# Ledger of designs, part 8: VH-VL binders against Eukaryotic translation initiation factor 3 subunit M (eif3m)

Target 1, 160 residues: Eukaryotic translation initiation factor 3 subunit M (eif3m), of Schizosaccharomyces pombe (q09722r188to347)
Amino acid sequence: DDEQSFAFLLEAVKMDNSTADEAVRELVQRAVNSPKYFFFDDIVTLPPVQQLEQSTLQLLGILSGGMTDDYVSWVAENHAHCQHQKFDEDAIARKMKLLTIASLATQAPNNTLSYGDVAKSLKIDENEVELWIIDVIRAGLVEGRMSQLTKTLSIHRSSY

## First folded at step 1 (VH-VL)

Design s12 (framework fv_sutimlimab)
Fold by ESMFold2-Fast, scan of step 1:
Structure s12 (fold): chain C 160 residues (1-160), chain A 118 residues (1-118), chain B 109 residues (1-109)
Amino acid sequence: as target 1 above (160 residues)
Amino acid sequence: EVQLVESGGGLVKPGGSLRLSCAASGFTFSYYAMSWVRQAPGKGLEWVATISGSGTSTYYLDSVKGRFTISRDNSKNTLYLQMNSLRAEDTALYYCARYFYSGGFDYWGQGTLVTVSS
Amino acid sequence: QIVLTQSPATLSLSPGERATMSCTASQSVSSRYLHWYQQKPGKAPKLWIYGASSRATGVPSRFSGSGSGTDYTLTISSLQPEDFATYYCQQYDYSPPLTFGQGTKLEIK
């Protein structure tokens, strides 16, 4: 099972500070490309990971607390690095949009997030917001209720 | 079907030695850190040692450092615990356990009893 | 070393009652590294709750885990006969040693 094999690779790296560079890079690649992995603080703090090159560490930092705009800026200067490391730029872009919504939800005043604020932060049309909210709820990052009448998301829980 | 089968326990005198083995099947053994966890009769669980999937890192309970050695043979899907200079306080049922995500144990063997007594 | 203290040591309850047991860490632990095990007499422990709140495969919905920082709780909403066992909490926060609580024995009143 892919989720189980990833989990065990993560534990192997956590238990072994001398883990081979190849295994560390596989862990990072799988985490970055996975549509289901969102908690990069667990990875970025590992000593073997901290020995990787600056470009990869910058990406992990963005995944650990950045916004979509941070990724857009980073990827524009790192296409060759993504190709070399086999990072899926589109998968990461999607993940960053989900993480941005989760971050906005965590900071939302009165636990309410407007479609307009989401659209602005993701650089998308407001008519696309509901699809992204469905995806972030499906991913388990946010629990809430959408209202088409008020164009808002009422947040019950946020994992960011 | 994940299975962990332990062997090597028995009665030994203080100062003696035993080697425990754990035969693993039903999963890719080299992908998993493995541990030994013990339980004295009627008492709680106590972690003893962990070895990384690659075998390059080992961790021990302070009271067994220098006396116990955890090792593995990934080609044979087998985990070992070499126990030297055994003490009465080492008397326990010894479990082989598979490490999983975030430092828990998802599968356990049935245990092998080690009794240290004169 | 992070010490886990479980309370109470023994819970004597009847089927149908609610059980609540706690696990207190001597230092803050990330909830994703706190796990609970169920052990019945003569048997190996079984992973029951992982990451403070996620039920392991096959664990009934009447079991729930919660908590963060230093305080964690395992709750059984309506006890069934098969639930009477000893429950252990366990932590690992990136650094050995792994530690277990001393256990809470849930027994029939």
Scores: ipSAE 0.006, ipTM 0.515, lowest interface PAE 12.9, mean pLDDT 87

Design s13 (framework fv_sutimlimab)
Fold by ESMFold2-Fast, scan of step 1:
Structure s13 (fold): chain C 160 residues (1-160), chain A 120 residues (1-120), chain B 109 residues (1-109)
Amino acid sequence: as target 1 above (160 residues)
Amino acid sequence: EVQLVESGGGLVKPGGSLRLSCAASGFTFSSYEMSWVRQAPGKGLEWVATISSSGSTIYYLDSVKGRFTISRDNSKNTLYLQMNSLRAEDTALYYCARLGEYYFYGMDVWGQGTLVTVSS
Amino acid sequence: QIVLTQSPATLSLSPGERATMSCTASQSVSSKYLHWYQQKPGKAPKLWIYGASTRATGVPSRFSGSGSGTDYTLTISSLQPEDFATYYCQQYGNSPPFTFGQGTKLEIK
């Protein structure tokens, strides 16, 4: 998708509290489905977005501060809503795993996050943790250094 | 310029001791795992020891355990190898090497090496 | 202990020829932990291929690495004079010992 057209849509909704419902729903759909958009605090606080139904607001709340488990619970009750809104459940699940790692990194004691803690939070095997950490670094959400010796991520910066 | 410079090698008799140093420059030394790798004259590479970025996790080649001690001083950007109870089989050029960006990059920066000769 | 065995020990070839050398691990290793180094006489080793198949910065395109599990290969499609060197494979990732193969010496015929 065109990042320039998304940016224009976001600015239009930001500048006009009376933005049409169709445009607001398109903004949310594109943000939710985008593999590159992670900063949902920009969207959830917009007055036109706050007029949407509770199920959509719950999803945006999960994307702006929740963990993978919150999404798993929400999607189990909202498959029909996802189909109606054209939300990509698999794209959101992947995004939630990246956001969960970013959140853990932000709160990590001594700026150190263990592979075990990541594996537990994502409910994956420790052998998969390094690939997910690479993806979160490539997404720009975390800067840090992995160590196979200590099975840890040393965090230099986190933006979540 | 990213650089590692070893020093401290020399000629010692069996049972003697040497302390090797590796001075790091041009990068944030405290962020990288470091290793010592040796090479006997005309032979292949042999890993000796690795130390984590904080210094808290250390691994040794079995034949040097209890005789060699790897350490680091992050405030001085320096890696050390204390070698005690030296044997003729420890004769080698000793390299310090940096483990690259994340563990999968391998050893991306090497020093020139310092020669240790154990001979009577 | 994971043992890496390189074959052949020595390759005698001429410029322009293709070189192929192997590295076999005694047990399966993840390709992301397998690396190749080039060493010329009197010089320190240089990281040449990392993660089994990614060329390090400045490494010519004639070099390629491949493999998975226990079997890894380094290939040079058309030898240049500067390519004659000893090549080492290395495993570093899981736990010690962090192991080098014994090396393949590529020499001029």
Scores: ipSAE 0.006, ipTM 0.585, lowest interface PAE 9.5, mean pLDDT 88

Design t01 (framework fv_telazorlimab)
Fold by ESMFold2-Fast, scan of step 1:
Structure t01 (fold): chain C 160 residues (1-160), chain A 119 residues (1-119), chain B 106 residues (1-106)
Amino acid sequence: as target 1 above (160 residues)
Amino acid sequence: QVTLKESGPALVKPTQTLTLTCSFSGFSLSTSGMGVGWIRQPPGKALEWIAHIYWDDDKYYNTALKTRLTISKDTSKNQVVLTMTNMDPVDTATYYCARIGYRYAFDYWGQGTLVTVSS
Amino acid sequence: EIVLTQSPATLSLSPGERATLSCRASSSVSYMHWYQQKPGQAPRPWIYDASNRATGIPARFSGSGSGTDYTLTISSLEPEDFAVYYCQQRSSYPLTFGQGTKVEIK
C-alpha cells in the first residue's frame, strides 16, 4: 500500500540522521508529487533533508509557507531540476493553490474568507473559486461552510 | 472563566426521546470560531462524539446516530440543546458537553450527566 | 471513519519511571489532541495539536508525532499522573477518540 510505504519511509528518515541520500530524495519526491501530502514543515526540518541542494530546499520552503506566486517564480527557473528529480510540476502547482487557500483561511479575520480574496490570490476567475474550495475541503486542509449569497467561506477549522 | 453544565433526566425508558441542555458562561456562540459539542461515554468504555454546532448555526452529527439526533442553540441564553430519539439500553452513558475552541479542541468540558436507559 | 488505536491498553509502572503512550491513526490526521481522565471526572484537555501542553500541565508531559503516529511521553511519573489518557483526531468526520491507555500503579 502506497500510503503505508510512504509512512514507513518517513519514519525511517526521522529515526536515522544518516539515512542514505537515495532514500531521502525518494521521500521528498513522493511527498511533493503526492496529491495527499501537505505537511512539509515535518519534512523540511529533518537533518538528512537539510543536506539536499538549495533548489530542492527552496521548493520545500515554498511548500511549507509560500504562496502560488512563489512557486510560479521558482518553477520558471527550475524546469531542468524538476525533470532531473522527477518532480511533477502540474501536481505541485495544484498543491500550491490548495495550500494558498489553507494559508488564507488560517489568517482570515473573523474566520471568514471572501471568494474575491481567493480569486485574487490564485489569479483565477471568481466563478472558479467554489470548485477550489470544494477541493481544499476534500483534501482535509479546511473545514467550513460556503455561502453563494455572501460569496464567503465560514471557516470551522484550517490546517497549515 | 469558562464553565459548562449539562442538565436533563437521569432515567429514560426505552423508545423515549432524551433532551439534554448545555448551559455555559464565559464565552458566547455569537463569537466567530466558537462551537459546542456533545460527547458520551458508556460505563467503562471509550469516548464517542455525538454532534456539535458552530456560531454560524452549522451542525454536524455522528453518521451512526444522525437519524436520531437534533442539535440547536439559543445564543441569547448561552444554551445548546441535544435531542436523541428512540433511546435504547445501549445508549446508557455519561453525556458531556464541551466547547470547541483553542486549536479546534474540546478545550472546556462540563462535569457530565449520567443517563440510564432502562424499563 | 478514522480509527485511533492506542497502545498499550494498560501501562503498569512505578512513580519515577518513564511512560510512553502511542496513538496510531488509520489515515493521516491534521490535529491530534490528548485528554487525561480520572475516575468519576470529565476528561481534561492535556496536549493540543500533537505537542502543545494545555495551561497548567507539568513540563514532564510532552507530545510528538505527525501523520498517523503520535506519542504522549511522561518523563518521570508522579502519583497524580495515574489516569486514563485518550487521543482524539480533529481531521475528518465523524470525530473519533482512541480507546484509551490506562496508566496504573505497578
Scores: ipSAE 0.391, ipTM 0.808, lowest interface PAE 3.3, mean pLDDT 92

Design t02 (framework fv_telazorlimab)
Fold by ESMFold2-Fast, scan of step 1:
Structure t02 (fold): chain C 160 residues (1-160), chain A 121 residues (1-121), chain B 106 residues (1-106)
Amino acid sequence: as target 1 above (160 residues)
Amino acid sequence: QVTLKESGPALVKPTQTLTLTCSFSGFSLSTSGVGVGWIRQPPGKALEWIAHIDWDDDKYYNTALKTRLTISKDTSKNQVVLTMTNMDPVDTATYYCARVYYGSRYYFDYWGQGTLVTVSS
Amino acid sequence: EIVLTQSPATLSLSPGERATLSCRASQSVSYMHWYQQKPGQAPRPWIYDTSNRATGIPARFSGSGSGTDYTLTISSLEPEDFAVYYCQQWSSYPYTFGQGTKVEIK
């Protein structure tokens, strides 16, 4: 299954600093394209990964702590690189929106995020915010409770 | 330390266009999460938000004034410029520019000293 | 747009008295911010995110509220506290301010 084979590949790269370039690139491609993988600190610090070109390292840095706007700026200059590496630009954009919500949740004063804050950070209409919050909760990145009345997310736990 | 300062004419004639410049230091509009807004206050009256520009060039205008307003930024000069057309004596006010840092939850955390603009013949 | 209504328009009080300032929104908002303004000066950030004091603001000031109802409380007025206080929301565009509450010496 894909999750088990990915876990084996990650373990192999972790155990062997001499892992072949092809296997390292496969690990990175699968991680950035996966709708289920969000923990890029586990990948970016690996010595074989650090040997990759600067464009890929910049993307991994954005996935490790950046916001949606950082990705928008990066992808505008790296369409050819994404094509060559078989990075799915739309999958990464979606992942960045989820990671941005998780980051905002971690920083949220009084453990509360407003729909307005989320909409502004994601560059989306406020009407779309609830669907993105459902997706970030479903992804396991945030646990919390939405209130349409107050237009807020009360955060109980954040993984980012 | 963050500072903002407004500059522009103290006197404007009715029907003319007002141009105000906000010059700032201690932050850059190339940095994600910052913005600069304009707020005015007629003598003895309440604060009224006029316009806002964010690091990503998103622009927002007060609905009642929007046909008269243009906001722009020059990131290399650390300046934000507001223009307001067809000035009227009721537009006499102190005009402030202020910073929004979204990491600080979208309030105006640093303000300029304000510049009084009088509209009269 | 969200309209913020502050009450009362004016509070005439003596030093040592408690002041309670109200700000009501026409629709539910997530946060309320407060600014203090003295004559001839720019507004100063005072309370942000409903209940957090800005840097240097004395402990006698507190903010509270949720939904449509928000308050700024001064537990015991000092002479330097006489000023106009404005509430402000940014839960949705456009930004809006209340009309202000003037706290003046009786």
Scores: ipSAE 0.006, ipTM 0.475, lowest interface PAE 14.5, mean pLDDT 85

Design t03 (framework fv_telazorlimab)
Fold by ESMFold2-Fast, scan of step 1:
Structure t03 (fold): chain C 160 residues (1-160), chain A 121 residues (1-121), chain B 106 residues (1-106)
Amino acid sequence: as target 1 above (160 residues)
Amino acid sequence: QVTLKESGPALVKPTQTLTLTCSFSGFSLSTYGVGVGWIRQPPGKALEWIAHIYWDDDKYYNTALKTRLTISKDTSKNQVVLTMTNMDPVDTATYYCARLKGYYDYAMDYWGQGTLVTVSS
Amino acid sequence: EIVLTQSPATLSLSPGERATLSCRASSSVTYMHWYQQKPGQAPRPWIYGASNRATGIPARFSGSGSGTDYTLTISSLEPEDFAVYYCQQYSSYPFTFGQGTKVEIK
C-alpha cells in the first residue's frame, strides 16, 4: 500500500537521526511528488533532512509556508536539480496551488476569500478558480462553501 | 447508509397550501457543510429545483417560486419541511428531497423516492 | 436563469454501440452534473463536476466539457443503460436542469 509504505518510512526517519542518506532522499522525493501529502513542516525539521543540499531545503521551505510564485521562481533556477532528484515539477506545481489556496483561506478577512484573489495568487484565469477550490476541499485542506453569485469562498475551516 | 423519504398529501385543491416532509437517516443536519433540498418534476417535463436548507439554517429559494415557499429543519427529528402556498394545477408534480454536501462536486448525491402531488378540484 | 439544452432529444441505438449526449448552457458554467433516470424512479447521480463518475458507475461512462458545452459518452451500450439522462448546472441560482436525452433501443 503506497500510503502505508510512506507512513512507515516517515516514522523510520523520525525515530533515527542516523537514517541512511538514500532513505532520507526517498522520503523527500515521495513526499514532494505525492498528490496526497501536504504536511512539510513535519519533514523539513527532521535532522537527517536538514543535512540535504540547499536546493532541496529551499523547496521544502516553499512547501512548508510559501506561495505558488515562490515555487515558480525556484523551479526556473532548479530544473536540473529536479531531474537529478526525480522531483515531478508538475506534481509540485499543482500541490503549491492547493497550498496557496489553503494559506489564503487561513489569512482571509471575515473568513471570505474572493475568486479574484485566488486567480491572482495562482496566476490562472478566474474561470479555473472553482475547480481548484473543489480540489483543495477534496484534499481536506479547506472546508467551505462557494458562491457563484458573489464569486467567493466562505471558509469554515482551513489548515496550513 | 443514507436514506431520504418524502411524505405529504397526494391530492391538494387549488389555492390550498402544500406541506411536505423529508425524513432522513444516515447523516445529520448538524454536520458542517450538509444540506437538504427539494426538487420537483411535472409529468413528462424537466426537473426543477425548489429550495435548499443547510446545517447553519441558510435557506435558498428558486426565485420564480420564492414568494410561495418556506423551508425549515428540525435537526433533532432528522426532518426538513417544505411549505408552498396557493397551489395551482400547474404545480402537479413528483416532489423529491435530496441531500447536498457543502461543496459542488457531490450535488444532490442521495435522493428520496419521490411523492406525487396532484392539484385538482 | 441559465437554460440547458440537451441534444439529441432521443437517441435510438443498439447494445454495443457508442452514445454521445450533449448539453449546452446559455451562459458559461463551471459545475455540470449528469443524472440517469428510469421510468417511475428518482434521478440517480451519474457524473459530477463534468467528468467524475459517481460511486458504482461503470467505466464505460465518461463526461467532458467546459464553459458552455458538455458531453456524456457511453463507450459501448449495455441493456441497463437505456434511460433518460439529465444534465444540471450548479454554478448559479436557480440551479437548472436540461430537458433530458432519452437513450432507447433501436
Scores: ipSAE 0.000, ipTM 0.462, lowest interface PAE 17.9, mean pLDDT 85

Design t04 (framework fv_telazorlimab)
Fold by ESMFold2-Fast, scan of step 1:
Structure t04 (fold): chain C 160 residues (1-160), chain A 122 residues (1-122), chain B 106 residues (1-106)
Amino acid sequence: as target 1 above (160 residues)
Amino acid sequence: QVTLKESGPALVKPTQTLTLTCSFSGFSLTTSGVGVGWIRQPPGKALEWIAHIYWNDDKYYNTALKTRLTISKDTSKNQVVLTMTNMDPVDTATYYCAHSRYDFYSGYFDYWGQGTLVTVSS
Amino acid sequence: EIVLTQSPATLSLSPGERATLSCRASSSISYMHWYQQKPGQAPRPWIYDASNLATGIPARFSGSGSGTDYTLTISSLEPEDFAVYYCQQWSSNPLTFGQGTKVEIK
């Protein structure tokens, strides 16, 4: 199973701070590219991961608390690095939009997030917002209710 | 046992308004995550998504058709209604309604009606 | 609007042969689905979320892919498999379908 294989690799890196560079890079690549892995705080603090080059650490920092715009700026200067490390730029861009919504939801005043705020943060048309909200709910990052009348997401739970 | 069935006129004249009704059973359009969409297919051509309505009354429209479309639901009658204004011969197509449930089916059209052919001609 | 391009447009094969159908998206997506359609019938759900077979779909079918490139494979064609297959994305509004790949008897 790919998820079981990833879990074993993550455990190996957590248990041994002298883990081979190749295994550490495989862990980061799989986490970054996975459409299902969102909790980069678990990875960025690992001592073997902290020994990686600055470009990779910057990306992990963005995945740990940045916004979509941070990734757009980073990837513009790091296309060659992404190809060398086998990072899927489009998969990461997708993940960053989901993480941005989760972050906005966690910080939302009165547990209410407007479609306008989501559209502005993701640089998308407001009519695309609800499909992105469905995706973030489907990913398990946010639970809530959408309202077309008020153009808001009422948040019941957010992970981030 | 989820079933959906489209109903409406078989023939429409250019410039007229089309109204289609999707009647369904086996699910409630008040259940969280449930939605109903409309998809059309001109004879011999590809599928084109038209509009979608969700349990919470949120509505989505194909951007190219948005100004001509209205979608609504009547949860008491188990019906979804699509209205499309200013019909043109290029709108001739088989119109389908379909169920989606993103909680279980990942935003996937898992049950379809049989389709209803709408011909637009003078 | 995300454009889905399917290739080939037509695949002419005999029963027992392997079929490989491609769907490419103009930008990265997370949710790609496949539908089978036979003449005079509504489309049927076939594969959801890239690789999951819908209920009742034979094990000879498989799906794979991520990002912009997705594939539907039939390991050994049966007579009932000759149909048109459509890919569809659920990641961005408007929802879009590919133009279809017709699998026909040679």
Scores: ipSAE 0.000, ipTM 0.478, lowest interface PAE 16.9, mean pLDDT 86

Design t05 (framework fv_telazorlimab)
Fold by ESMFold2-Fast, scan of step 1:
Structure t05 (fold): chain C 160 residues (1-160), chain A 119 residues (1-119), chain B 106 residues (1-106)
Amino acid sequence: as target 1 above (160 residues)
Amino acid sequence: QVTLKESGPALVKPTQTLTLTCSFSGFSLSTRGMGVGWIRQPPGKALEWIAHIFWDDDKYYNTALKTRLTISKDTSKNQVVLTMTNMDPVDTATYYCARTPYYYGMDVWGQGTLVTVSS
Amino acid sequence: EIVLTQSPATLSLSPGERATLSCRASSSVRYMHWYQQKPGQAPRPWIYDASKRATGIPARFSGSGSGTDYTLTISSLEPEDFAVYYCQQYNSYPYTFGQGTKVEIK
């Protein structure tokens, strides 16, 4: 029911460039906070969305192509904006880690991504890398195979 | 419903090669993310993972056994075959095959087949 | 490889008592599975994803834990619960199993 209501809201905004500001803000808030929505390219280019505050547009840009570090820099200057817009800073941070892995996977040479590269990009201990890779695979963002022996992820598909 | 069944010789002599077949129904190894693996259990001992094969023919082997193992699939026959060379009495065990989707773990197991290695 | 250590090796209890079985991993895992095995039978999936009961498994069984420490609890033992329980991680290859905890009648 929540996923269906979100889908209908997204279609309403896509079909009507004059959609009320409140509905547009609700769409962005729900997408940003959702543990299941990852494809912000579909949202950031919508004309009603482009009319929102610059801070929100910056966040959507980070979600549509940035890395975890870009979010860390942005949120440090935008805590008040997150509070006002009811953006969940921790939910976004988690989402950015998953999107960063997906981005790295898309650009990985020879379709191989090392645990070291993931750990460096996410600024986490290498021991945590497998747990994050499992989460990104479960999210449907990457299909691949982990090898603990070689400490690599062999990528078969990336949907980022 | 999903079923898997192991088949192969009940008795193998030392130094011979063991070939086991896992025949399954209710799913396909052409399905993205799907896999089948082999597990064994010596009498009175713990479970030991042997090998896995996935829809894309990607293969994983237990490092301690790797030089003796070959796993293959015939997607059209719904079969996975495990070959283990140079059998030794210590390899006496019940051998199981199981379905394992990539990130879910082993969700359906065969009944197992006892393989005794003795002269 | 990730090593799983189960304790105790044997747990001797009477029907009606509470059983607590531990499984410790040598490194953090997210996906932990528990199996029940009775003599002469194949292992049966019992708890998956650390805490979710497989279909048909009684409510007296619960799983908990995260990271390196996992627990299987039986709130009140029934006669049919006396069996060997194995933990297994499917976090990464090679897949590994614990050595098992035997729950036996006192």
Scores: ipSAE 0.005, ipTM 0.484, lowest interface PAE 13.1, mean pLDDT 86

Design t06 (framework fv_telazorlimab)
Fold by ESMFold2-Fast, scan of step 1:
Parts: C-alpha cells; structure tokens; sequence
Structure t06 (fold): chain C 160 residues (1-160), chain A 125 residues (1-125), chain B 106 residues (1-106)
C-alpha cells in the first residue's frame, strides 16, 4: 500500500532524529510529489528535515502557507534543484493551486468564494474553476456547495 | 474609442525618481476584470513587463524592479500612475501603458488588448 | 521567471512565402499571446490565448500550441506582414515576453 508505506516512513522519521539522510530525502520527495499529501507542518518542523539545503526548506515553507505565485517565483530559480531532488514541478504546481483555493476559502468573507476570485488567484479561465473546486473538495481540503447559477462556492469547512 | 496615453518627463537624471501617468478613456478601472499594466522597451531591445494594477486595487510588480516601483490608480480621473526610484541610464526606454481583461468572455482575453503610443524616457546626465 | 525563447531570431522571406515562428517556454504555460510591432510603433495584439485572432487580424495568421511549445504561422506573407513578432505568457508572475522574431524582406 503506497499510502501506508508513506505513513510508516513519516512515523520512522518522527521517532528517530538520527534517521539516515537518504530516508529523510525520500520522505520529503514523496510528500512533495504526492497528489494526496497537503499538510506540510508535520514535515517542516522535523529536526532532520530542518538540516536539508535552503532551497528545499524554501519549497516546504511555500507548501506550508504560501500561494501559487510563491511557488512560481521559487521554481523559476530552482529548476536544477527540482531535477536533482526528483521533485515533480507539475505535481507541485497542481498541489499549490489546490492549497491556494483552500487558503482563499479560509479567508472568504461570509463563507462565500466567487469563481472570479478563484480564476484570478489561479490565473485560469473561469470555466475551469468548477473542475478545480471539485478536485479541492475531493482532496478533503474544503467542504462546500457550488452554484453554477451564482458562480460561487458556499464554504462549510476549510482545512488550511 | 478606447484610448490610453502616457505622459511624463522625456529626460531624467541618474538617481532621480521617474513619475509616469497613464490617462485613459472609453473604459473604467472600476469595472470587474479590467486592469492596466506598464511595459517598457529599451531602444532596439525586447519588451519587459514592469507593473500591473487591477480594478480591485490588486498590484503586481516585476520581481527584479519591485523595490523601486509603486503603481496606483485614481478611478475618478481615469489615471494610473507609475513611480520608479533611483533611475539609471540602463532604464532608458519607451514606456507603454496597456489595458487587459482576464475574464473568459472578454475580447482579447488576458492579452494587453489596447496600448498607449508610448513615451520615451532618456536617463542621462 | 518563465523564460520565452523565440526561434528563429530572423526570418528573411519573400511575399507569398509561408512563415512559421516558434515560441518555447522554460516551463508549461496556460496562456500565450502574440504581438506584432513595426518600427516606431507600439506593439499590437495579434493572437491571444494561443489561437484566437485579435479584431481585424487577417485569416492568413494562425496560432497553435500548448504546454511549452507555441507557433505563429503566416500562410502567405503580404508586404504589410514584415515586422517583429513577440510572444508573451500570462500564466505566472512576472509576465514575460520573448526576445522577438524579426520577419524581414529577402
């Protein structure tokens, strides 16, 4: 089970500050590339992770509280680092769009987020917004109701 | 009928601050989805995006120039103002302002669809 | 920043010939636009969102592409088509332009 395997690796690193560099890098790589892992606070604060190179720590910081634009700026200067660390730039970009929607939902006035605001923040066409909202709901980051008539997402819960 | 026109000094001395005004007509920068940006072009060189302001006062700056730049709008006067500090001869360029819209149903969607004529700013002693 | 590389830098062609201009992005982009610029003039929007002609642009111009590779094609050059063409991405901040492709008369 790939998800169970990741959970065991995370627990091993959490329990042992002496975990080998190779295992720590595998944990970060798998978390960063995974379409299912969104809660990077569990990883960023681990002492072995904090000893990794600055470029990786910057990326983890972006994944822990940044927006899509932060990632775009970072990746433009770090293509070689991504290749060296086997970070999937496209997977991370997708993950940042989902995290950005979750962040917008958390800050949304009257628990309502317009399709226009999502489109602007993700720099996508408004007609793509509903598919991204479906994905963020399926990822468990947001619970809410979409209305195509009013082009809004009514937010019940957000996790960010 | 939509027009934009740049105005400001033609000559600026090194270390001085440049202030450029974009005056427009035929649209409002209070209309949802509308924005105005600044683009410059040194003589014989490529276009470089400088700064952008949206209808909701959201502002974006070229990362390399960010610490020197301020963009603002006066919706009642139909004007966008760009300020750039500490001018250097390498900043000599024609400066353009241009309109864009980002909504799907907009003509010229996301492109800079209407440009001013440009104003040449020369930086020399 | 996303770097846009246009090729070739210069195309020397005669009226009636086909021109193919390429724009390659350093990473995948969702929105690519093309502008035409003649000496002493402001750039003009030409093709927006990869394949849509701006108002008044002749049918001989077409745009295509997705991801990292985009193309502007002129099926049969007219004298007024000799100009510099710039691509521009609007997927990510900062917005960036290519270096331009100069289409010049042979």
Amino acid sequence: as target 1 above (160 residues)
Amino acid sequence: QVTLKESGPALVKPTQTLTLTCSFSGFSLSTSGVSVGWIRQPPGKALEWIAHIYYDDDKYYNTALKTRLTISKDTSKNQVVLTMTNMDPVDTATYYCARSTYYYDSSGYRAFDIWGQGTLVTVSS
Amino acid sequence: EIVLTQSPATLSLSPGERATLSCRASSSVDYMHWYQQKPGQAPRPWIYDASNRATGIPARFSGSGSGTDYTLTISSLEPEDFAVYYCQQRSNWPYTFGQGTKVEIK
Scores: ipSAE 0.000, ipTM 0.467, lowest interface PAE 18.8, mean pLDDT 85

Design t07 (framework fv_telazorlimab)
Fold by ESMFold2-Fast, scan of step 1:
Structure t07 (fold): chain C 160 residues (1-160), chain A 120 residues (1-120), chain B 106 residues (1-106)
Amino acid sequence: as target 1 above (160 residues)
Amino acid sequence: QVTLKESGPALVKPTQTLTLTCSFSGFSLSTSGMGVGWIRQPPGKALEWIAHIYWDDYKYYNTALKTRLTISKDTSKNQVVLTMTNMDPVDTATYYCVRHLGYSYTFDYWGQGTLVTVSS
Amino acid sequence: EIVLTQSPATLSLSPGERATLSCRASSSVNYMHWYQQKPGQAPRPWIYATSNRATGIPARFSGSGSGTDYTLTISSLEPEDFAVYYCQQFSSYPRTFGQGTKVEIK
């Protein structure tokens, strides 16, 4: 299936450093567009990937450790590139919000993240924060407990 | 302020094993995409890439040297170690430790290099 | 492995002259990268992704090329430009460098 197909493609690129440009671009496109793939560190170091254009490498860098605002700035200058590479701008924006929450969770003092900090970082209303926290937990990026009383997420594990 | 510094023996006898340590500061090998590796240059000759290790412990080796090479990291000590077996006089070279951030096109920071002479 | 062949091996020129350095790959690469090395020093990144200058590199340096043929050009040599220049490919493992072109004073 799709996940298995993607895993085979990733291993093929890892094993064959002379992989055709088409296959490398397909690997990156599938990873970037996938709602299930969040760990770009295993892709960004691959030799054929490192030879892609700067715009794509900038995007992979943002996906590997950036925040939502980094993506917003990048996409404003790269709409044509996204169209050419068949990158799904909305899928990436959603993925960046999830990765931003995971990053905030990893850095949170006393393993506690406030709804206010999430809302500010994602530029959303505080009343939307719980839905995004549910999504980041469902994605497996964060494990924790929400408290509506204190408007906080107590973090038990972060994958970021 | 990124720095890398090579350390190891200046003299190695033929057939012995060379162990070189790269000590670095200003970055961590726990940072996603980060890698450190080794490049050598025999006196008056071209640069030759040897090996690289990345934050996730993934390793790449020069095919011509692969059977002789081991690269490892100690992330807590900010060190990368290269081991090269069965040294020969042709392995005499300045050995450089280099940084590579995975999405960058170049080895952006280099150590000063350490000269390793192989002779009896 | 991809073999990079640089020519000429040595280029003897005077300050103010144009230098053209060639790098040919044994098979097609997407980009070529260049390093400058002065005696007793580690190499320094100079041009990356074929045509982009690294931070602080003067505008007189330019890179071009595609496929198997790449060029580094210095439009008007300054005294500090006399050095060895190495090309490098990142398209496959092992990472390989050319043998270098020495730009020396005539």
Scores: ipSAE 0.000, ipTM 0.484, lowest interface PAE 15.1, mean pLDDT 85

